# Designs tried in a protein design chat: VHH binders against Putative lipid kinase MamU (mamU). Part 32

Target 1, 297 residues: Putative lipid kinase MamU (mamU), of Paramagnetospirillum magneticum (q2w8p4)
Amino acid sequence: MRIAAIINERAGTVACLSPPVVAARLSAIWTSLGHQAHVTLAEGKDMGRAIRKACRDPAVHAVIIGGGDGSLSRSLKHVVGSGKSLGVLPLGTMNYVARQFGVPFDLDRAAVALADAVPTPTDLGRVNDRFFLIRACLGAFPEFIRSRDEARRKGGSFLDGALAGLTGLARGHRLIEAELIGPDVQARIATSFFMVSNNMCRDSDPFQLERERMDGATLGVYIGQGAGPFSLMDLGLQVAMGRWASNEALIRGSLPWLEIRTRQRKPLVSIDGEVEKMEAPFRFDILPGVLPMLVPK
Below, E stands for the ipSAE of ESMFold2; O stands for the ipSAE of OpenDDE; V2 stands for 0.75 times the mean of E and O plus 0.25 times the DockQ between their complexes.

## First folded at step 22 (VHH; framework vhh_podentamig1)

Design ctl (from d4 with W31S W52S F100S; at its last look DockQ between E and O 0.01; V2 from the best seeds 0.00; counts 0 for: pae E 24.7 > 2, placed apart)
Fold by OpenDDE, look of step 22:
Structure ctl (fold): chain B 297 residues (1-297), chain A 122 residues (1-122)
Amino acid sequence: as target 1 above (297 residues)
Amino acid sequence: EVQLVESGGGLVQPGRSLTLSCAASGFMFSSYAMGWYRQAPGKQRELVAAISGKSTYYADSVKGRFTISRDNAKNSIYLQMNSLRPEDTALYYCARGKTSDTISGSYEFDYWGQGTQVTVSS
């Protein structure tokens, strides 16, 4: 097959290995396996251009994105509907998508695995025309992520980021008041934690946010119970540690769609780890099997 | 190996109470949702109650009469059944959940016990 790989030059793993070296290595591996591969190094807005170009090329069979979950998230709008298969090289910090699909974290192993991977129809979540592969969050969690990332940008360690995030939570007790509207749901809620996931997360695997399946054609809805400062901090800590799934204070549900009408007009929202302000109301739905993902055998 | 062992079933008269127990082993109990199913003769297996953390679900037919609880220290779940009716007669199964849906009442389960018989008859 013909592979177009777009590698984020700013990705942590790439920076450590030298971008040109990474590109050459990937090309060599895929060529040796009988594929035609073109590797593009890009950053920022140039990455989007490269992805669009690849997706419009009729000769390309697969588009492989090298970067973190954020890079992948931003690429979805270009790949969906293009007919191309999407692969991910886990070159970021958390790499939740790569974990979900079983892509090795080692660069060489990942490249080999993706070359032999099977395009697998995968569900996509959507919130107000924004696609997400993993989750979208409202409430305190976006603030946590923002604070964490700010600390990291300033040269802080992972731990520094986590602590900064927790401090951010303590300062910004943002209770979300919202009306929930779904097929069999109509309720008013007040919560500091609201998460919508692409399919239901496993209860037994709290650290990786893994799903039992990515083709269940459902959204996972998770709502925090309790509004006390201590409960919020505890939940925040558990979320930071990836242990959110075991929290007894969470209400869990499965819905094909959900509308959230928040009191706030434009609250912070996290989409696959990227924080942005988005205008209410929030309309969530699931798109079954719309994205062919390269899944390693 | 995952094991689920039910106990507490028996023959009772209508209006009486029973408590079912399920002892779990072979997995991290506290990380899983648990549930009770029942199957009456000639009927399909149906979810009776489920518990994830402190969140619970009950079938409409047993709401207000049955209570599901768990003890993580004992790796056990319980089903307190009050005001039993003849239509509650069934084989009751303990089950381990993969995922939980407290809002819709949808649960997926991957392991089951052998079941304990509950018979309600005058």
Scores: ipSAE 0.000, ipTM 0.226, lowest interface PAE 10.8, mean pLDDT 84
Fold by ESMFold2, look of step 22:
Structure ctl (fold): chain B 297 residues (1-297), chain A 122 residues (1-122)
Amino acid sequence: as target 1 above (297 residues)
Amino acid sequence: EVQLVESGGGLVQPGRSLTLSCAASGFMFSSYAMGWYRQAPGKQRELVAAISGKSTYYADSVKGRFTISRDNAKNSIYLQMNSLRPEDTALYYCARGKTSDTISGSYEFDYWGQGTQVTVSS
């Protein structure tokens, strides 16, 4: 097949192994397996341009993105609707998408596995006009990500980034006050943690980030329980009917869509680990099967 | 986790004014009654002022001198203390009511800050 690979040369794994060496290894592997491969090294906005160009090329069958989950997340807008299959090389730090689809973390093994993979229709989450493969978060968690990333960009190590992220959580202690609107539900909430995932997380645990499936056509919704009250009339009925679940830490549910109307006009949000300010209200929905992912067998 | 952090205490001369602040976090602030208590050394804690929705309460010893207010946007309550007297010397605590379904005339409190010292002396 005709593969266009776009490799984020700033990704930690790529930088450590030397970007030209990584590109040469990938080209050699795919060529030895009988594929036609074009590997592009890029960074920043050049990543988006290269990916968009590959998605518009009628000769290209598969687009493989090398980098972390953030590089992939920003590229989804170019891949959806292009007719191309999408593959992911786990060249970032956490690589949650690669983990979800069972892509080996060894570079050579990953390249081989993706070359033999079969396109599998995969759901995609959307918030307003932004796609996500993993999840979107509001509250203290986006502040943690921002502080971590800022410390790392200033030349800090991974440990320095983690410590800075914990500092961000301490600073981001404000509750999210919002109205939650969904199918046959309307509730007022106040919480320190709000997450919407692409499908339900495994064992209904948002901290795992691995989903039970990627074709369930649903959003996972996770609302942190603090000492604060909730509007229990509407949510309480949904919990009683088994549509929402509750424990000491969380209220959780499965929904095809929802809208969150926050008190803050432009709070920080984390989308697939990337932090940005986004203007409320936030409309989330699920796009079933719109993304043909290359899944190793 | 519920947090109540008081500030604004200090040493003041009799007849002067102070404003105490309490920053709240970890709960839906606008749904709870909030209050100020004080405790002098060796004495029982006493309710000084409370605010719930549109209703306020003041102890007889502070009526006309103290004013409680709240800012739901900042998750904060305030106690403006005017015409301070030596008997107002105490550790002042911010407190939260026990339920989000607050009603006028019932002030049951379940969380307390660490307090801020107010000393009225020459």
Scores: ipSAE 0.000, ipTM 0.071, lowest interface PAE 24.7, mean pLDDT 77
ESMFold2 (binder alone), look of step 22: mean pLDDT 81; pTM 0.810

Design r1 (from k5 with T99H; at its last look DockQ between E and O 0.81; V2 from the best seeds 0.71)
Fold by OpenDDE, look of step 22:
Structure r1 (fold): chain B 297 residues (1-297), chain A 122 residues (1-122)
Amino acid sequence: as target 1 above (297 residues)
Amino acid sequence: EVQLVESGGGLVQPGRSLTLSCAASGFMFSWYAMGWYRQAPGKQRELVAAIWGKSTYYADSVKGRFTISRDNAKNSIYLQMNSLRPEDTALYYCARGKHFDTISGKYEFDYWGQGTQVTVSS
């Protein structure tokens, strides 16, 4: 197999080990296993260019992205439709995607596992032409994520990030009036929390937002009914801790598509951990099996 | 297939209490609004109570007397009816909501059970 690996130089694990060292180790491992591997270190816009280049190369069989969930999220638009298999090296902080597909967190083990992995058709979520592999969120939660991550980027501990996130959540607390349109639903509601996931999340999710399957051809839709800031904070905390699935304040649905209409024209949206402003309405759908993911045996 | 099965109806004296149950199957229960309707002889069917998540709605005629609740683990809704009156006599239906506005309290339903008879008489 011919592997093109693009490694985010700013990924936490990479920074700790030194980017050139990581690249050399990966190359050595894959070569020793009989593969041809090209490892590219990149960041920012350069990462996108490298990924596009790899996806256009007819000799490349697999594209492996080394980074966090954000790096992976930004890569999807380049890989989808290219015919290439996508592998993930968990070099970020949360690494939800790697966890979902059973990729080891140890660098050497991950490299070995990916080399022997099987391309597996995987569903993709989409919101207004933006792909997501894990989840997209509306409401106050994007503010939570933004604040949390900002604190962490400044060198804060996990606790510092959590507290910052909660503070952000409190500041961003508001009820969003929304119209929901789906196959079997038309509803007007007020809520502070929307989450749309690629397939349904497990009820017993301790943090990882794991799915039982990634080929169920469905969106998971989760709506929070917290009326006050304290309820929202509690929900946010539970989400952060992975205990949100059992919360009675959450309404859960499984839908092939969903449209959310909000009064706000361009609210904050969280897509696979990245926060951005996106223009309403929000059209969600599921794309069955469109992404071949490298799944370790 | 969507199924709704009501139970708990019966004959009671005025002032007594009764609890209705509805067991649902064939759909993701937690996603849908659920409701109780009733139809008295010669009258139109009327919404009694509705529930979506923790949001509830009650008709004015039953406010303070009736309580709707749900158990997602059991895919069931309940209607606790207290201080029953002769005018509460009706066939009570469980229903699944398809279109609803939790702000205004407007609910439209697409599936109905067979109903359970409640008779309040001295």
Scores: ipSAE 0.770, ipTM 0.888, lowest interface PAE 0.5, mean pLDDT 90
Fold by ESMFold2, look of step 22:
Structure r1 (fold): chain B 297 residues (1-297), chain A 122 residues (1-122)
Amino acid sequence: as target 1 above (297 residues)
Amino acid sequence: EVQLVESGGGLVQPGRSLTLSCAASGFMFSWYAMGWYRQAPGKQRELVAAIWGKSTYYADSVKGRFTISRDNAKNSIYLQMNSLRPEDTALYYCARGKHFDTISGKYEFDYWGQGTQVTVSS
């Protein structure tokens, strides 16, 4: 098939292995397997431009994005409705999307696996005009992520990042007041955070970001129960360990849509790990089967 | 199919305690507010207690004597009733909340169980 691969050259794995070497290796592997591949190295805003160009090219069958979950998240708006299949190379740090779909983390094995993959209709989450494959979060969690990432960027350890994330919770708003409007519940509440995931999360996985399925046509909705400082610290530790969304820790819902109207007009939001300000209200829905994802056999 | 099944009612002497249980099924339990209503003969149903997450509400007539709790792992809510009085005699209903405001303490319910009878008599 005709593959357009766009590789984030600033991704840690790519930088360590030399970006041109990575590009040449991927091209060689796919060519040897009978595909026609064009590999583009990009960073920052050039990633979006390259992905958009590939999605508009009528000769392209599949778009493969190499980088972390954030690189993938930013590209979704270009891929949906393009008629292209989407593949993911796990070239970032955590690579939750690649893990969800069983893409090998070894570069060569990942390239081979994606070449053998079959397009599989996959659900997509949406908040306002933004798509997400993993989840969107409001409240204390975006502040945790921002503080953790700043510490990690400055060369801190994983533990240093976790500690910085916990102190970041103290800088964020502790409780948010919000109106919830859903298909059968309408409420005014106060909570420490919201998480809305693309399908329901599993409880059994140590990371707890893995979803039960990606074709369940539902949002997973998770709302913090605790208002005390110990509950926020415990949740922060669970997030630092990649463990959250436990049945006992959160209020849980499964819904096709939800509107959240916060008192703060433009709070921080985390969408697939990317933190930004977004204007309330937040209208969430699920788009069943709209994304043909390349899933290894 | 939403089901709410109450248990734990009975005949008890004034001043004693009872614990009511409600087992819920057919819906995502933790998502909804839950509550207890009671109806004495010749009276309207009244909200006794409600809970969403860790936010609770109690009617003035039962404050300090009754405690509502919920166990999301067991899809159950409980009403611990201490220092029971003859005026607590009623049919007690488990209820599921559709519209609620935990900040102002207002709860509206849309589903009801069959009820469990509590009789407080010397």
Scores: ipSAE 0.586, ipTM 0.825, lowest interface PAE 1.4, mean pLDDT 83
ESMFold2 (binder alone), look of step 22: mean pLDDT 81; pTM 0.810

Design r2 (from k5 with M34Y G35A; at its last look DockQ between E and O 0.62; V2 from the best seeds 0.68)
Fold by OpenDDE, look of step 22:
Structure r2 (fold): chain B 297 residues (1-297), chain A 122 residues (1-122)
Amino acid sequence: as target 1 above (297 residues)
Amino acid sequence: EVQLVESGGGLVQPGRSLTLSCAASGFMFSWYAYAWYRQAPGKQRELVAAIWGKSTYYADSVKGRFTISRDNAKNSIYLQMNSLRPEDTALYYCARGKTFDTISGKYEFDYWGQGTQVTVSS
């Protein structure tokens, strides 16, 4: 097949190995396996341009994004509907998507695995015309994520990130009064924690946000209760420990769509690790099998 | 198909305790609110207790005596009834919530079990 690989030059792993070296290695591996591969190094807006170019090329079969979950998240709008298969090289910090689809974290192994991967129809979550592969969060949790990831980017350990996240969570504590509208359900609640995931997360490893399947055609909905600062800190700790999904203070649901109405007009939202302000209301839905993902055998 | 099945009712003497159970099936249990209702002969059905997650509500007539709880692993709702009184005699129903407002305390329910009879008599 013909592979177009777009590598984020700013990705942590790439920075450590040197971008040109990474590009050369990837090209060599795929060529040796009988594929035609074009590797592009890019960052920021240039990455988007490169992805669009690849997706418009009729000769390209697969688009492989090298970077973190954020890079992948930003690429979705270009790849969805293009007919191209999407592969991910886990070159970021958390790499939730790569983990979900079983892509090795070793660069060489990942490249080999992706070359032999099978395009697999995958569900895609959507919130107000923004796609997400993993989850979108409302409340204080976006601040937790921001702080955690910032600490990690600065070279902090997992524990450092967790502690930074907890501190951020405490600082960003806000109780959100929200109305929830879904199929045959209407609810009103005040909480600091909303998470909507692409399919249901496993209870056994909630920290990794792994799913049993990515083709269940459902959203996972997680709502926290007892949204005081202490409760949020406890939840943050449980997240760090990989036990948050089993928290009795969490309400869990499975829905094909969900609307969240908040009093705040433009709250902070986390989409696949990227934090931004988004205008309410928030309309969530699931798009079954719309994204062919390269899944290693 | 949504199903709610109550059990645990019976005849008890005043001052005794009884635990009702409701087994739910056919839907994701953890998402919904649940309630216990009761209907005495010649009276209207009344809300006894409700639960959503860890948030609970109790009618004034049962506060301090009754406890509603849930077990997600067993898809079950429970009503522990202590210090039972003759006026607690009723058919008790388990219900699934359609609308649940934890701010105002308003609960609306759309699915019901068949009920279990509780009789408190000397």
Scores: ipSAE 0.683, ipTM 0.852, lowest interface PAE 0.8, mean pLDDT 89
Fold by ESMFold2, look of step 22:
Structure r2 (fold): chain B 297 residues (1-297), chain A 122 residues (1-122)
Amino acid sequence: as target 1 above (297 residues)
Amino acid sequence: EVQLVESGGGLVQPGRSLTLSCAASGFMFSWYAYAWYRQAPGKQRELVAAIWGKSTYYADSVKGRFTISRDNAKNSIYLQMNSLRPEDTALYYCARGKTFDTISGKYEFDYWGQGTQVTVSS
């Protein structure tokens, strides 16, 4: 196949290995497997330009993006509707997307796996003008996940990660006052977090990174009403003990769209693991089957 | 398709306790708000208590005596009624709604059960 690979030269794995070395290795692997491959190193807005160019090139069959989940998320607008298959290399820190699709984390194995992957129609989430492949979060949830994952990355146990996540929700936590508008809700509430996932999380557990499926044509919506660290600690403990389904503070829904209107104008949001400020209100949509993903066999 | 089935009503003496339950059918149980209403003979139906997640509301007439709760694993809503009075005699209805304001305590309900009779007398 004709592969255009765009690699974020500032991504963790790429920076640790020289970017030209990474590019040469990928090119050599794909060429040896009989593909026509062109590898471009880029960063920042040059990533978007390179991806757009590849998506408009009629000779290109697949676009493979290497970098963190946030770089991928911000570039999805160029891939949607292009007719190209999308592959993801796990070259960032947490690599949520690569995990979801079972892409090996070893660079060589990942390159080989994507070279013979099966294009699979995949749903895509959208919040306002921004696509997301895994999830978008408001409130305390992004802080918990970041702290947990950092502790686990430093060699901590599952319990160490859970405790780090809870301490990361430390002082200053505030409830989010918001209006919800959707096909099956019109409400004003106060919550600790919102998490909107592309499809339902595995076991309907908002702390799981995996989706049950990526073609269910639905958003998974998860709302936590705990206040302060003790309430979130109790929720985290119940999740660790497999009791999350009975926790009355955790609300779950499956919807094709949802609007969240927060009182704060530009709260922090997490989109596919990257934190930024985004202006309210937030319109979420599911876009069924719009993205042909390269999924390893 | 939504069905709400109440149970647990009956005849009780003043000052005693009774627990009502409501089994809800349909998916996304935790997503919705639920409530208990009651209607005494010759009176209008009135909201007794409502719940969404951890947010609760109680009518002034029952505050401190009644407790609404939910069990997400059983798709069930409960009303614990303590210190019952003859004035609590009514047909009690379970309700479900998608329109509510948990900050102001205002709820609207779309689906209703058949009701379960509670009679408080000597």
Scores: ipSAE 0.725, ipTM 0.884, lowest interface PAE 0.7, mean pLDDT 83
ESMFold2 (binder alone), look of step 22: mean pLDDT 81; pTM 0.815

Design r3 (from r1 with M34Y G35A; at its last look DockQ between E and O 0.66; V2 from the best seeds 0.69)
Fold by OpenDDE, look of step 22:
Structure r3 (fold): chain B 297 residues (1-297), chain A 122 residues (1-122)
Amino acid sequence: as target 1 above (297 residues)
Amino acid sequence: EVQLVESGGGLVQPGRSLTLSCAASGFMFSWYAYAWYRQAPGKQRELVAAIWGKSTYYADSVKGRFTISRDNAKNSIYLQMNSLRPEDTALYYCARGKHFDTISGKYEFDYWGQGTQVTVSS
C-alpha cells in the first residue's frame, strides 16, 4: 500500500516529540511493514494543499491525517469522493474520531494499526455543505467548547478546561428560538442546546461520543430543555462527567435529515470541535457509507 | 409499526385515584411528545395532558389533580389521576405527537391508542 501521511505540525503530540522526528518515525514504521509511505509536515492552509495533492495522486491508496479532530474535519472535503481511504493519527487533545475507530493513542501502535487497517464505509454527517464525522452543535455549547479549548491551550488540565467551559456556558448563555423540521416532526422550541451527531451516540459514555455503529444511516439529534444558566451548567457538568445523554431534560431523536431555523441569521456553530459562524437555516443530512475509513483490526 | 396501548382504566368512586399507563412501540420513544385525551359520551375529544421531555401541559379542568409522566426505559406514559370526579368519566386515549410548539403550548398528535375506559361513580 502507498500511504500519504499529512501531519499537522501544530498538533500537541507532534510539538512535544518534534515534527521531523515524528515524520521519520512514521516513515520508518510503515516502510518496515512493507508499505511505501510519504510523510508531509504541514499546518494551516498548507495542510489542505498537501491533502489535495495526495488525493489526486493515482498511486496513493490511503491518506492518513495526523492531528486533532479539527484537522480531520477540515480534511473531509478533500478526501470525500477521491476514492482514497482516510486514516487518523490521534495527535490532538480529544481525538474523538480516533477513539471511535479504535486507533491507539500511542504513536507507534497507531502507525502499525493503521498499516493493517481495513477500509470501512462510514457515514458522514453534513450541515449546509460542511461535513462532520462526530457532531455539530448550536446554542451555548460552542461557547463551552471555545472556552474549554482556550484553557487547555494555555496549559490547563482537563479539569481546568471543563471548569472554564462551564464558566463560558454561564457567561454566554443565550436562549435560541428555533423551528425544527424533519420527516416526522415539526417543532418550535426555545433552548440553548442543539447537537446533531453522525449516528446515535451511546448512552453509557456520552463524553466520549462513541457510536455503536457508524453505518446506521441516521443522524442523532439532541435537544436540551430548561435552558437557564444553572441548567446549562448542570448539563456541562454532566457532559464532563460523561452522563449528559441520560439527562431527563434531553430529548433524543434519530432522523435521516433535519432543518433548524433560527431567528439569528448567523449564529455560532461547532463542527467537530471547530467553532465558526454559519448562516441559518441549518440543513442536516446523513450520507451513508461515503467515506472509507481505515479501521484497525 | 407504531403502537400505543392504554391500560389501567376501571370503575372508581369519587375522590379516589387511578393511574393510567400507555405502552409505546415501533419508534424511538424519547423523540416524540405524548398526550392523554379523553372523550365522554356525547362530547368531543379533549386534551387532558401533554408531555415533551420535561415540559408538561394540563387542561384547566385537571390542573392540580392529574399528573402526566414518562419513563423512557419502559417506553411508557402515565397519567396519575387524583381526586377523581364523575365528570372525569370518559374513554381515555394515549397519543403520539408530531407537531410541538413549546413556546405557545400547542401540540398536534397523529397516532392514537384504542383507549381505556374510566368511570367515576358512587
Scores: ipSAE 0.663, ipTM 0.844, lowest interface PAE 0.8, mean pLDDT 89
Fold by ESMFold2, look of step 22:
Structure r3 (fold): chain B 297 residues (1-297), chain A 122 residues (1-122)
Amino acid sequence: as target 1 above (297 residues)
Amino acid sequence: EVQLVESGGGLVQPGRSLTLSCAASGFMFSWYAYAWYRQAPGKQRELVAAIWGKSTYYADSVKGRFTISRDNAKNSIYLQMNSLRPEDTALYYCARGKHFDTISGKYEFDYWGQGTQVTVSS
């Protein structure tokens, strides 16, 4: 098949290895397997342009993006509707998407696995005009997850990650007053955070962002109540001990769409790990099967 | 389809305690608001207590004596009734709702159980 690979040269793994070495290695592997591959090194806006060009090229069958979850998240708008399959090389730090789809972390094995994979229809989450493959978060949770992930990336233990997350919450997060409108809710509430995932998270560890499936045509909606970081710490501990379903402070639902209308006009949101301000209201929905993902056999 | 099944009612003496239980069916138990209502003979049904997550509401007549709680693992809602009085005699109903405002304490309920009788008499 004809592969267009766009590699974020600033991604951690690529930066540690020489970018031309990574590109040559990938090209050699795919060529040896009988594929026609073109590997582009890029960064920033150049990545977006390269991805768009590959998605518009009628000769290209698959677009493989090498980088972290952020690189993948920003590329989704170019791939949806293009007719191309999307593959991910786990060249970033956390690589949640690669983990979700079982892509090997070894570069050679990942390249082989993706070249041998078949396109699998995959759901995509959306908030307003942004796609997300993992989740979108409001409130204290984006900062907790970011701090935890940074600590784990730097070699920290689970407890080090949890403590780093709680330190992020020490910035005085307040309760979010919001209206919820959905197919099975019309409510006004105050809560610590919202987490909306692409499909339902696995009950064993929803904070690692693994989903039960990626074709369930549903959002996972998680709402946490608590007066501060100790309530969030209790939740995290219970989840780590496998008691996720019994947490009384956690509200969870499976919905095809949800609108969240916060009192704050432009709160911080986290979309696949990227933090930005976004204007309320937040209209979430699920787009079933719109993303042909290269999933290893 | 949602089903709400109450249990735990009975005849008790004034000053004693009872625990009412309500088993709720459904996939998304924690998503909804739940409540206990009561209806004494010849009177209007009245809200006793409501819960959504950890947010609770109590009628003034039961504050300090009754406690509503939930157990997400068992899909169950409870009403612990202490220091029971003859005026607490009523048919107690479990209810579920999807329209609510936990800030103002206003709840609307759209599914009801059949009720469990509580009679407080010497």
Scores: ipSAE 0.725, ipTM 0.883, lowest interface PAE 0.8, mean pLDDT 84
ESMFold2 (binder alone), look of step 22: mean pLDDT 81; pTM 0.812

